# Miniprotein binders against b1l550: the designs that were tried, part 11

Target 1, 279 residues: b1l550
Amino acid sequence: MRLPEELLERARDIHSEAPSHRIKLDRVGSFGLKVPVEFKGFLLLAEADVWVSLPEGRRGVDLSRQVEAIYELSNPPKDPFSLCREAAISLLEKLNYADSSGVSIRFDAPLQDGESLKYYGVEISSIASDEIINKIRVEILGMTACPCTAELIRAYKSSEIAATHTQRSLGILEVSTKAEHPDPDKLASIIERAMSSPLRTYTKRPDEGGLVIRSLSNARLAEDVVREMIHLFLEEFGHLPEDTHILAAVRSMESVHMHDIYAERSFSLDEIRKEISSH

## First folded at step 6 (miniprotein)

Design s13
Fold by ESMFold2-Fast, scan of step 6:
Structure s13 (fold): chain B 279 residues (1-279), chain A 81 residues (1-81)
Amino acid sequence: as target 1 above (279 residues)
Amino acid sequence: GSPELKEEIKKAERLLKLAKLLLRYLGNPRALERAKKLLEEAEEIIERLAEEGDPELLEQVDKLIEELEELARKLEELKKQ
């Protein structure tokens, strides 16, 4: 059932009215929208949030225009980076009272793993105001091995490859930049290379043994992994604008503890270069 | 100092901002056509503001003219690609 359009003449325009309190809101929008995206040859179901700023003198946002903006741009499905940028600009065009807009899209990205696939988490956003700030967060699991326990076991029973505990570790790289979004596959690769070893979708026993030996021979603290991620990031993406902000983090799900170990560093490219060059 | 002139400046600023975003971040033919229309509308407003000749607004109007010219050059450059 559809109500008659002539009712629009009689109804108040609630959104355009003055609010009960003259307070600006930073983000008002439609959250948890399901949208199809095309990513490197895959058609994936993604989840999107869209929002705009709301000025102090306006009661509400036209939410239907927000949903129209992203759905019109999602058919046919397109890459999520273009979708974020186009939808953010479209929101500002459609909603002239807004000072800023944003779009965030989340999905699990396939990554080739031998003859199979594994998946890593991607969240991208574009925030439009006087310029566009592009943000990407990549999360992927890897393996770490404890060097402290390895050294104790080596001292106890001399061995070339000391026994130690291994665990899953979640690596995180988040980049905020005025340039285009970095390639998430490259960010995932940086994280995996910083770990003691990557994880696999499946392994047969000889390959599994090799993976374990690799991790034991490349034992790393969470702190080591974060520093290596930063080093590798600078090699790959040091060309980005100096005001690019990066978060590098790892959460190690310690197999010998009931709790996790966490290490993190946030920085701008300008900041980290000055730090490295001063030492 | 008229509230009407302040609204015109604000509108011109927004039109130029939207055109800049379209030109810098999209660059497809539909975006170029949309940017062209926004720049044309901004130009009309800026011309009226310049004719008004309010001394208090001269710096703001000059900045709008400079940005309009820059974005118009960018549009022509992108149309050639």
Scores: ipSAE 0.275, ipTM 0.724, lowest interface PAE 4.1, mean pLDDT 87

Design s14
Fold by ESMFold2-Fast, scan of step 6:
Structure s14 (fold): chain B 279 residues (1-279), chain A 81 residues (1-81)
Amino acid sequence: as target 1 above (279 residues)
Amino acid sequence: GSPELKEEIKKAERLLRIAKLLLRYLGNPRALERAKKLLEEAEEIIERLAEEGDPELLEQVDKLIEELEELARKLEELKKQ
């Protein structure tokens, strides 16, 4: 049932009214919208958040215009990077009281893995004001093997290759830049290469054995993985603007503990380059 | 300056800012067409402001004209590519 348009004559325009308290809000919007995106030949269901800043003198935002901004740009489905940037700018065009706008899009990205697929997490955003800041976060599972226990068992068994515990570890790379979003497949690759070994969706028993042996021969602390991720990131993406900000992190789900181990480093390209060159 | 004229200046500034974002960050034909329309709308506002000739707003209007001309040149440059 649709109510008569004549009711608009009697209804107050709540959103345009003065608020109870003259306080600016940083992010007001529609969160958890489902949108289709095209990613590397796949049509995927993504979740989107859209928001704008709200000035101290205005009670609310026009949510209908926010939803229109992203849905008109998502049909037909397009790549999530273009959708993110275009929707952020569209929000500023449609909502003239906003000083800034933002769009985040989250999905599980397919990654070719032999004859199968595996999936990793992607979240991208674009925040528009007088410039656009693009942000991407990639999360992918890998395997780590403990070098401390390996060394202890090697000493006990007088072996050059010792048994040790292995566990799933979550690698995280987050990049904020004024340049275009980095390729998430390359970020995922960096994370996997920094681990003791990658994980597989499907393995036959001989391949599984090989994966375990490789992991054992390449035992790494969470701290080692973070440092290697940074090293590999600089090799691949050192060309980005010097004010690009990166978070590299690993959460290791330790198989011998009731708790996880976490290691991280945040830095700008300018900061890390100076740190490394002071040798 | 009149409060009404100051609001027109803010509107022109905002249109130019959005056009600048479209030209700097998006290169597709739809973005260029949207930027063109925003620049045309800004130009109409700037022309009206110039015709009003408010002495208090001369510096702001001159700055808007300069920004408009710069963005129009960038639009033509991108269209050639």
Scores: ipSAE 0.310, ipTM 0.748, lowest interface PAE 3.8, mean pLDDT 87

Design s15
Fold by ESMFold2-Fast, scan of step 6:
Structure s15 (fold): chain B 279 residues (1-279), chain A 81 residues (1-81)
Amino acid sequence: as target 1 above (279 residues)
Amino acid sequence: GSPELKEEIKKAERLLRMAKLLLRYLGNPRALERAKKLLEEAEEIIERLAEEGDPELLEQVDKLIEELEELARKLEELKKQ
């Protein structure tokens, strides 16, 4: 059912009115939109959030223009990096009262795993104001093995490979930069290399045994994994602008506890280089 | 009036910001065409502001002129590519 267009002549323009309280809002938008994206040869269904800042003198945001901005740019489907950048700019153009705009796109990215695929989480954002800040967050599961319990078992019964508990650990790398988004596959690779071992979609018994031995021979604390992730990140992406901000984190789903262990570090490239050079 | 002139300055700043974003981050032919129109609109506003000659706004107007000229040069540079 469509109401008569004549009603628009009598209806107040609620969004353009003065608000009850003269307070700025940082993010007002449409969240949880479904958008197709093309990622490395795959057509994926992604989830998108779009938003703008709202000045203290305006009651509301034109949400129809927000949805229009991203959907016009998503047909045909394109890469999520270009979509984020172009949609963020389009939001500022369509909604001229806004000081800033943003777009975030989330999906599970396929990653080659022998003859099959495994998946890791990706969130890509662009925030536009006087410039564009690009943000990417990658999350992937790996395996960690506890070095503390390994040492206790070695003390109890000396062996070349000590028994210890292993668990799935979630590695997280988040990068905010004025440069282009880092390649998420490279970020995922950094996380996996920092772990005791990567996880596999499919293993036969001999390969599974090898993976377990690798993990046990490379036992690492969550703290060790975070430090290794930072080291590997600097080797791969140390060329990014000095004001690039990074979050490196690990959440270990401890097999011997009812709770998880978490370790993180946030830093700018400028900050971390000064810290490392002092050692 | 000062409030009207300040609003015109804000409008010129918004237009130049949009042109800058289009030129710096998109660079495709449609973006260049849109940037050209935004710069033309900003130029009209900046010319009116310069003609008003409000002493209190001279520094802001001069800054707008400098940014307009820089973005115009960038547009011409990108059109050649």
Scores: ipSAE 0.310, ipTM 0.742, lowest interface PAE 4.0, mean pLDDT 87

Design s16
Fold by ESMFold2-Fast, scan of step 6:
Structure s16 (fold): chain B 279 residues (1-279), chain A 81 residues (1-81)
Amino acid sequence: as target 1 above (279 residues)
Amino acid sequence: GSPELKEEIKKAERLLRFAKLLLRYLGNPRALERAKKLLEEAEEIIERLAEEGDPELLEQVDKLIEELEELARKLEELKKQ
């Protein structure tokens, strides 16, 4: 049932009213919207959050305008980076009381894995004010092997090939920049190369044996993986603006413990260069 | 100084800000067309402000004219690419 539009003339405009308390809100919006995106030849279902800032003198946000903004831009489906930037600007234009707007889009990105596919997590956002800040977070599973236990077993048995425990580890790279979003496939590659070995969707026994042996021969602490990720990031993306902010992290799901091990480092490009040059 | 003229200045500033974001960060044909319309609307406001000739607002109006001209040049450059 559709009510008559004439009722809009008689109804209070609740959103434009003064709130009970004059407090600014940083993010008010529509969260968990389903949107189609085109990513590297794949049509994917993504989830989007859209928001704007709300000034202290205004009670609410017109949520229908937010949904309209992203719907208009998602048909036909386009790459999620352009969708993020365009929707953030559109929100700021459509909602003139807002000082800032933002859009975040999450999806699982396919990556070729032999004759199959594997998937890694991607979250991108664009936050618009008098400039645009672009963020991307990539998460992918890999394998780590413990060098400490390897060394103890080597000492105990005098073996050239030391046995040790292996576990799945989640690698995380997050980048915030005024430049364009970095390519998530390159970020995923950096994470996988920093690990003891990548994980596979499907292996036959000879390939599985090779993967395990590589992991054992390339044993790394979570701390080693984070440092290697930073090193590889600087080689690939050191050209980004100096105020670019990065988070590199690893969560190791330790096979010998009831708990996980976590290591992280956040930094700007300016900060890390000064730190490295002092050593 | 007129409160109405100060509000017009804020509106022009907002329009130029949106045009600047479209031109700097998107640059696609749809963004260029949207930026063109925003600059045209800002130009109408700025022309009225300049004609009013309020001495208290002269520096702000001059700044708006300069920014409008910069963004108009940027729009024409991007159209050629």
Scores: ipSAE 0.013, ipTM 0.537, lowest interface PAE 7.6, mean pLDDT 85

Design s17
Fold by ESMFold2-Fast, scan of step 6:
Structure s17 (fold): chain B 279 residues (1-279), chain A 81 residues (1-81)
Amino acid sequence: as target 1 above (279 residues)
Amino acid sequence: GSPELKEEIKKAERLLRVAKLLLRYLGNPRALERAKKLLEEAEEIIERLAEEGDPELLEQVDKLIEELEELARKLEELKKQ
């Protein structure tokens, strides 16, 4: 049931009122919105968060304006990168009290895997103020094999391919840049190439054997994987602005332990180049 | 005597900021048209501020004029492409 529009003249404008405490809020918005996106030929259901800054003198945000901003731009579905940038700018247009706006969109990205598909996690954001800062986080599972146990077993059995424990490891690359978002498929590829082997949705017997042998022959510590990810990242994306910030991390779900192993490095392109040139 | 003038400056700054984002990051015909409208709104505000001639605001108004002119030139360049 719809109430009479005449009531709007009598009702207080709660959002425009002074708050109980004169405190600025950094992010106020609509979180967990379902939006369709077009990604590399696929129509996907994504989840979006939209927000704006709220000045100390204003009690609330126009949430309906936030939802309008993203929904107007998501029909028909478009690529999530354009949607992120356009919605962030639209939020500033629609909500004139906001100093900054942001949009995050997350989805599982399909990746061709033989005759099937596998999926990796993508979260992208655009934060608008005087300029746009674009962030992308890619997470994909791969396989790692322990080189320490491999060496011990090799010594014991004198085998050309030493047995060792293998485990699923989650590789993470996060990039924050004033340039456009990096291609997430390229970030996923970097992560997989840094691992002992990639994982598959489906394998036939000879392919499964090959992946296991590859993993065992390419045993890597979590620390090795992070360093390789950084090396491969610099080869592919070293052209990005020098103030681009990267997080490279791996979480290894150790098959012989009740706990995980974690390794990470955060850096700017300027910082890492100076470090490498000093060594 | 210019609480209104300070608010007008902030409004012009926000309009120019959004126009700048549209021109720099989108650049498609619809974005150019939206940017044009924002620049026109900002120009009206900046013109009123300049006419008022508040000495405490001269530096801020000059900066707004400079930014408006820069963004107007950018808009015309993007239309040609």
Scores: ipSAE 0.368, ipTM 0.781, lowest interface PAE 3.5, mean pLDDT 87

Design s18
Fold by ESMFold2-Fast, scan of step 6:
Structure s18 (fold): chain B 279 residues (1-279), chain A 81 residues (1-81)
Amino acid sequence: as target 1 above (279 residues)
Amino acid sequence: GSPELKEEIKKAERLLRLARLLLRYLGNPRALERAKKLLEEAEEIIERLAEEGDPELLEQVDKLIEELEELARKLEELKKQ
């Protein structure tokens, strides 16, 4: 049920027209596209956003060209890092009025968990202009235990291992760099190692008891987790360019409160090294 | 300075930027072929701009020549391996 192509000869080219207001737009594109990706031996269904900058003198973006750019490159499925870089460059080739382009790909990444799998969130982006800026965000749940309540109970009952409340905490590491994307498995590992204990997909009672005891023996404030994540990040990824920007954050879903606790720090590698060296 | 010449400079800058991105970040055989075509198109534009000899654009044209030569050398390096 296609309309006659002769109608295109009489229709205005709306996208090429001058806009009502001469205002540049930073991101105009196709959001929420479904694309297959290959990640560490797994074929996953990912969600992609593709966009370009729109100059102040042009009314609209050719959205069909954006969809072509990512779909041509996603068949056969490839790794999301290559897909992001190649699609970002392809967008600039296909849409010559754009000063910049970007691609973001989101999926749940499998991680080996004993005999089963657990999953963590990954968002990978590439933004192309005069150079490519690569961004990656990793989110994974872990367990934290409150050291304040632990100390009060220890004082009250004189026990070696004090009872305290435990809760799920979401750890977040986000990296923006001119270098290659960091390995998301390594970022997930950093987050889990900073927590009181990792979470598991499946446990039997003895293993569950062991995780709880580990968490109680390694009680950490959200603030402690963020500082440890930064410390571990610098050990693993301190070689990245000095203008690399990092966000480290924890959202603790406090079991004793109706609200969450949140702690974060944003920094560049240059900034954090100067801060640490001044001590 | 002619508005048409300024548009030609912008086009050459865009072509060189695309070639640079392909050579630096992709480096596969298809990317090398695409980069070669972009550099050839940029060279034609830059040669016309140089022949026109607009004194107000001389510094911009010289920069384009320098960037073209840098990217051509990078392409030859990548061809060798």
Scores: ipSAE 0.359, ipTM 0.776, lowest interface PAE 3.4, mean pLDDT 87

Design s19
Fold by ESMFold2-Fast, scan of step 6:
Formats: structure tokens, C-alpha cells, sequence
Structure s19 (fold): chain B 279 residues (1-279), chain A 81 residues (1-81)
């Protein structure tokens, strides 16, 4: 059902009215939109949130213009990084009362794994105000092996390779920068290299045995993994602006406990360089 | 009046901010053309503000002139690449 256009002449413009209370809102928008994106040769269905700031003197946001901003840029599908930046700018162009805008896009990124695929989680955002701040979060599972139990079993059995418990651990790298989004494949690679071993979607028994032996020979605490992720990040991305902020974290789903172990560190590049050089 | 001039300043600030974002973060020919139009609109507003010569707004207007000139130079530089 479509109502007559003539009703628009008599209807109040609710959004442009003064609100009941003169309070600024930080984020008002359309959340949970489905948008197609092209990522490294794959067409993916991503989930997007779009928002703008709302000044204290305006009752509401033009939600249709928010949806227009991202969908105009989604056809044909483009890479999610360009989509994120361009949509954030488009929101400011279309909604002249907004002081800031933001776009967030989430998807599972395919990663080639021999003749199969594995996946890691990606969330990116661009927030536009006086500058654009780009943020990316990558999460990927790996394997860790407990060095404490390994040492105890080594003492008990006098074995060259000590038995210990292994578990899936989730590695997390989050980067906020005024530069372009870092390559998520490189972030995922950093996380996997910091682990006792990576995980695979498909293994035959000899390959599976190799992964287990690799993990056992490279036993690491969650704390070890976080420190290694930071070290590897600095080698790959130390060229980013000094005010770049990073979160490195690991959540280990301990196979011998009813609970998880968690370790994290947040820092700016300026901060971490000063810390490391203070030897 | 003074309140109308303050609104013109905010409009010019917003146009320059949008042009700056387009030039810095997109840099493609379409973005350059959009930035050019935004800078042209901002220039018209800034020129009128400078002509008014309001002492309360002088520092803000001077800042707008500086930013406009900087962004215009960046646009010309990017066109050459």
C-alpha cells in the first residue's frame, strides 16, 4: 500500500523538530544491514552498521539517507575497506547536521588452507569527523600447549617430547589508525605464527600428528602468545603513525579447566617503543 | 547579523572538512572533482565573511582562509599525479 504524496504537504517534519530534551546523541543509525562486499576475489555477504551524531536541537536522523549512503556504494560490490571509508564520508555529505559519522562492517574472511578453506573473523570501521580513524579487529583460532604440565611430565617420564594438554586459543589483534586499514591476512598470519601451532580445516592422520608434535615442541602460555603477537606486529606494522592504538589478546579455552585463561595488552606505538627501549 | 555570520562560518568549516577528507582518504578522480566543488562553495562563503570584517570572528575567518588555500594547493598537486 502506497499512501498519496499529497499527505506530505500536511505532515510535520518530525526529524527536524526540537526534541523534548536538548541532549546530544553520539550514535544514531541503521544497524544490522546486509551488504555484499568483494574480499580478495570472494563475494561475501557482510553485516554493516551506519550511524551519525545527532545535535541537541534536532529530534531525529534521516534514516533513509543513511541506508542510501551505503547501498549506493555497495553496487557493484567493492572491497569492504573502501566501502567503509566512502560510506562514512557519504553520510557526512548527505546529513549536514552531523558532526561525525561511522560505518562498521563485519564478515568471515576465507583463507586458503591447502586444497581447502579456513576462516577468520574481521570487523572494520571508519569514523569520520575532522579526520578519518580506521579500525580493524581480526580474530582467529590457533592451538596452544601448556608448558607447565609439559615440564612436570618431562620430569616424570624422562621423555624427549613431554606430554601436555592442548587447547584451542582465540587470538585477537585490533588496530586503530589514521592510516589505511592494515591487511587482515597479515594480522591473521601474525596471530597464527604466535601460537603453538595453527589450526586446519582438514588433516589426514600423519599431518594431524605433525601439528600435535609442533604444538608440544612449541608450548606457550597465553602471556607468551600475546608478547609474541606484539613483537611480530611491530616487525610488520611498526611504520604506522605513532598514535596508532593496538589491542593484542588471547583467550585460551583450557582443556583441563571449566574456565578460560585470558591475557591482553593495549598500547600506542609511541608508548610501546618507549617501553621496549627503556632497557 | 552576528548569529547569521556564525552559521556561515560553521557551513564553511564543514565544507572544508569534507574536502580535506576527500583529498586525504579517497584521492580518486571522482573524489577530486567533488572536493573541487566543495572548495569553490567554501571560497564564496569565506570571501563574504572576510568582506564583513566582524572583529569577533576575525581569527576564525583567517583560519578558514589558511585552510582553504592549503586544500586548494593539495587539490592542484593531486591533479598533477
Amino acid sequence: as target 1 above (279 residues)
Amino acid sequence: GSPELKEEIKKAERLLRLAKILLRYLGNPRALERAKKLLEEAEEIIERLAEEGDPELLEQVDKLIEELEELARKLEELKKQ
Scores: ipSAE 0.012, ipTM 0.573, lowest interface PAE 8.0, mean pLDDT 86

Design s2
Fold by ESMFold2-Fast, scan of step 6:
Formats: sequence, structure tokens, C-alpha cells
Structure s2 (fold): chain B 279 residues (1-279), chain A 81 residues (1-81)
Amino acid sequence: as target 1 above (279 residues)
Amino acid sequence: GSPELKYEIKKAERLLRLAKLLLRYLGNPRALERAKKLLEEAEEIIERLAEEGDPELLEQVDKLIEELEELARKLEELKKQ
């Protein structure tokens, strides 16, 4: 099955040839690689994408060298933040025709939840060119309760705790910075604290009732949640460089509709401080 | 300038860029050692370019020398930490 390596001396080097059309490509790489990572004492199976830019005069990328770059650095498993930065630089070292490189690593992060664990989504990226831009995206589910319907039912029944619809809402914080990646557990905490209540992996009836009542007593619009997330983010991470870019978003999976409600705000730290200081 | 000299300038620029990335973002002993080797390779190329004395490339060579010196200072600073 394995052909003699001497055959490589006679085979055309397809990747080094001129392409059919002299067009640059922004991202060419190996996507969906399974890579072990060490995250806060846990050994996790992550999914990685690695890529480089391809110049107009070169037909293809040496994909074997891309896989070598990340796998050499992932054995033994290491912290995904360091792996992203080291692999991005390694890609530029190994593939001298590339103007830029990138690495993205995705995994479900464990978070302590009473006597159990729950999981939230993390995607970490590093893109290297003349500098490195680090990006982290955290997604975690929480519960929201509708204040509008709560107020209508309160008026109808004269109750202090109004019935309303509740739903799962997905909170999203994405940070792009020239500094190190923010701690994803802190980003997840910000999202959960902005919600009407957090969600649990496991709960019994009394605990479940308590969460529902807590949510009903803390009813919030998607817009309220986004504003609170931004406020809490600035309290925790306002020290990051002024050119740090943030996306805060909430997707509410409305229990009374066949569609979702979505609210978002993107901003730089410089931009948001000027806006808030005007008050 | 000749195509050969322009190629060497781009190679020196790339080596300095890689050293800059290693020094700024990694900071571990292995990265510092790799950065040192990249800077040494860049210095050799820059010295040859300066010796050629091509007037069309003087401004670009001067910029390379300035960046090399700045990165060499940064390397020594990080070694002390």
C-alpha cells in the first residue's frame, strides 16, 4: 500500500505550481481537527481549525505541515490559549509563503454547578500577521422572564408575583483584543448574572420552584440583559486596552412565539466609555 | 535594485516579524531562544544588504536596522524577567 518515498523525486510539486487564476485566498487550511486540551484541570476533546493565507502565485498549501504544527504542540495536551498563539506562529514559521495564519479551538467548558457540572461553549482564536489578535467567544444558556406579560397579569389579578412566560435565552460575549484572552469562566459568570436566573444541570422540585420564582421576581427584556452584561463586563474587564472590541448579545427562545428575539451591541472600550461619560 | 536584493529584503522583513510575534506573545524560554536565532539570521541578511549599498533600497534597509535593534533590546529585556 505505501508507495516508495523515492517516487516524490519524480512527482510534480503541485502545491508550488502557478494556479489557473492568479487570485489570493484569505483562508486555506485544515478544519475540524480533533485535539486534546488541558483546561483548568480537565482533559477535554476540542475541535480545531488551522489556516493560512495563500498568495496569488501559488496553487496550494502544504496541509501536512499545518497538521504537524498543531499536533506537535498539542502532545502532551496544553492550555488552549497558549496552543492557539503557539500554533498560529508555528504556521507562519513552517509555511514561509503565508502572510497570515489563524487557529480556532472550540470546546464545551465545565463549570461547577452545586454538586454537579454544567457546560458552556467556548471558542478561542489567534490570528497572526504583523501582530496577534486574540478572540474569545463564550455562549451560555440562562433563563429570562417577560416583564411585559408579568405586568399585564399582575394588573389583571393584583398579585405581587405575576405569572409570565419564561424561556431559555442564550447569552453571548465575544472579545477581540491584542492582549491575552479574558478568563472564560468570568465571561460566563457575567452572562449568568445578567439573566433572570441561571440554568441548572440537575434540580429537584423544590429547587426548580425556587429558580422559577427567582426568575419571575427578576423579569428582564433581552435588551435589559444586554445592557446589564455590558455594565458587568466593564466592571470586570474595563482595564483591557482601549482598542479592545466586544460583542454582547442575547437570543431569547420565546416560548409564546415561533420565532426568537435577538438583541446585541458591539463596541470598543474607547467608544463605550465616551458614551457612558456623556451621562 | 536587483530581484535578488528585493527578495532578501522581504526575507529579512519576515524574519523580524516572526521574532516580534515570538517576543510579544509567547515569552517562554523556547520562544526567546527561537527569536534570538531569527534575529541573528535577519542581522546576517541586513549586513549583506547594507554592504551592497543599493541607493534604491537604502531607506528600506535603514528601517530594517532600526527594527532589528528594537527587537534585540526587547529580547534582552525579556531575558531579565
Scores: ipSAE 0.083, ipTM 0.635, lowest interface PAE 7.1, mean pLDDT 87

Design s20
Fold by ESMFold2-Fast, scan of step 6:
Structure s20 (fold): chain B 279 residues (1-279), chain A 81 residues (1-81)
Amino acid sequence: as target 1 above (279 residues)
Amino acid sequence: GSPELKEEIKKAERLLRLAKMLLRYLGNPRALERAKKLLEEAEEIIERLAEEGDPELLEQVDKLIEELEELARKLEELKKQ
């Protein structure tokens, strides 16, 4: 059932009215929208948030225009990078009172793992105002092995390969840039290469043994992993604009503790280059 | 009057800013067509502003004309590739 369209002639335009208080709002929008995206040949169900700024003199946002902006651009499904950028600009085209807009799209990305697949977390954003800022966050699990306990056990047993505790560690890279979004597969690769060993979706006992030995032979602190991630990031993405901002972090789910170990560093490219060159 | 002309200037500025973002960050055929329409709308507003010939707004209108021409050239360059 649809109400008669003639009712629109009598209805007040609530959104365009003056608000109870003249206060600007930074983000008003539709959150948790389901949207299909095409990523590396896969059709994936993603979650999207879309928002705009609201000026102090306007009571509300036309939410139907926000949903229209992303849905008309997602049919047929397209890559989430283009969708984020196009939708952010479309929001400003459709909602002329907004000073800024943003779009975030989240999904689990498939990654080839031998003859199977594994998944890592991706969040892609574009924020539009006078320029577009593109943001991407990648999270992937890997394995770390404790070098401190390894050294202690080596001293105790005098073997070349010492036993130590291993644990799952979550690696995080987040990049904000005026350039195009970095390739998330490359960011995931950087994280995995910085770890003691990557994790597998499926292993048989001989392969599992090899993975453990690899981890033990490449024991790393969370702090070591963060530094290595930054080093590898600069090798791959040092060409990005100087004002590009990066967060590199590791959360190690310590198997011998009731708590996690966390290490992080935030920096801009110009900041980190000056720091490295001063040494 | 003057308040109406100032509102038209803001509208033209916004249209040019949106076109600039489409050309800089997207560049696909759909984005080029959207940018073209935005530039055409901005051109209509800028032409009306120029015809009014308000001396107080002359510098702002000249700046809008310059930006419109720069973006129009960029659009044509991207269409050729």
Scores: ipSAE 0.212, ipTM 0.696, lowest interface PAE 5.1, mean pLDDT 86

Design s21
Fold by ESMFold2-Fast, scan of step 6:
Structure s21 (fold): chain B 279 residues (1-279), chain A 81 residues (1-81)
Amino acid sequence: as target 1 above (279 residues)
Amino acid sequence: GSPELKEEIKKAERLLRLAKFLLRYLGNPRALERAKKLLEEAEEIIERLAEEGDPELLEQVDKLIEELEELARKLEELKKQ
């Protein structure tokens, strides 16, 4: 069923009317859209949010134009970074009352893991206002081993590799920059290298034992992991603009507790360089 | 200046900003064509503002002219690539 298009001439244009209260809204849009993306040779189903600012004098946003903007750009599927930037610009072109626009795209990124694949979380955005700010958040699980318990067990029963508890830990790197989005595979690699060991989709029994031993031999506090992530980030991405903002965080799902341990640091490149150079 | 002239300035600023985004962040042939149209539309508005000659707006109009010329040069540079 389709209503007659003649009704469009008689219906009020609700969105262009004055609102009940003259209040600006920061983000109004279509959230949870399913879009295909091409990522490093894989065709993936991503979830997208698109939004614009709404001025105090306008009642509503033309939501159909928002959906049109991203769907026109997603066929054929393209890389999510280009899609994010192009859609943000397209929103401003299509919705002339908006002074800013944004697009976020979320997906699980495949990562080669021996003969199999594992997945890590990626969320990217592009926010267009006076300039375009690109943001990326990467989350990947790894393994940590507790050095405190290792030291206690070593004191009780001396051995070359002390027994300790191990747990899955979620590593997080978030970057906001005026430059292009950092490569998420490189961010995921930084997180994994900062951990006691990476996690695997599949291992054979001897390799699994070796992974556990490596983790135990490389025991790290959540605080250690965050500091190592920052160090490795600066080695790989220290060339980014000085006003680039980074969040590095770890959430350790402690196997000996009913609660998690969390450690984080937010910083700009300018800030962290001054801090490190003072020592 | 009049409220109408201030709205024209905002419109020109927005068109130049969109053209800048297309040239800086996309740079593909379709984006260059879209940027050209935006710059042409901005030029028409800027020319009307300059002809009006409002003393209160001279500095803002001069800034718009400079930005338009910069973006036009960038467009020609990118077309050669």
Scores: ipSAE 0.325, ipTM 0.761, lowest interface PAE 3.7, mean pLDDT 87

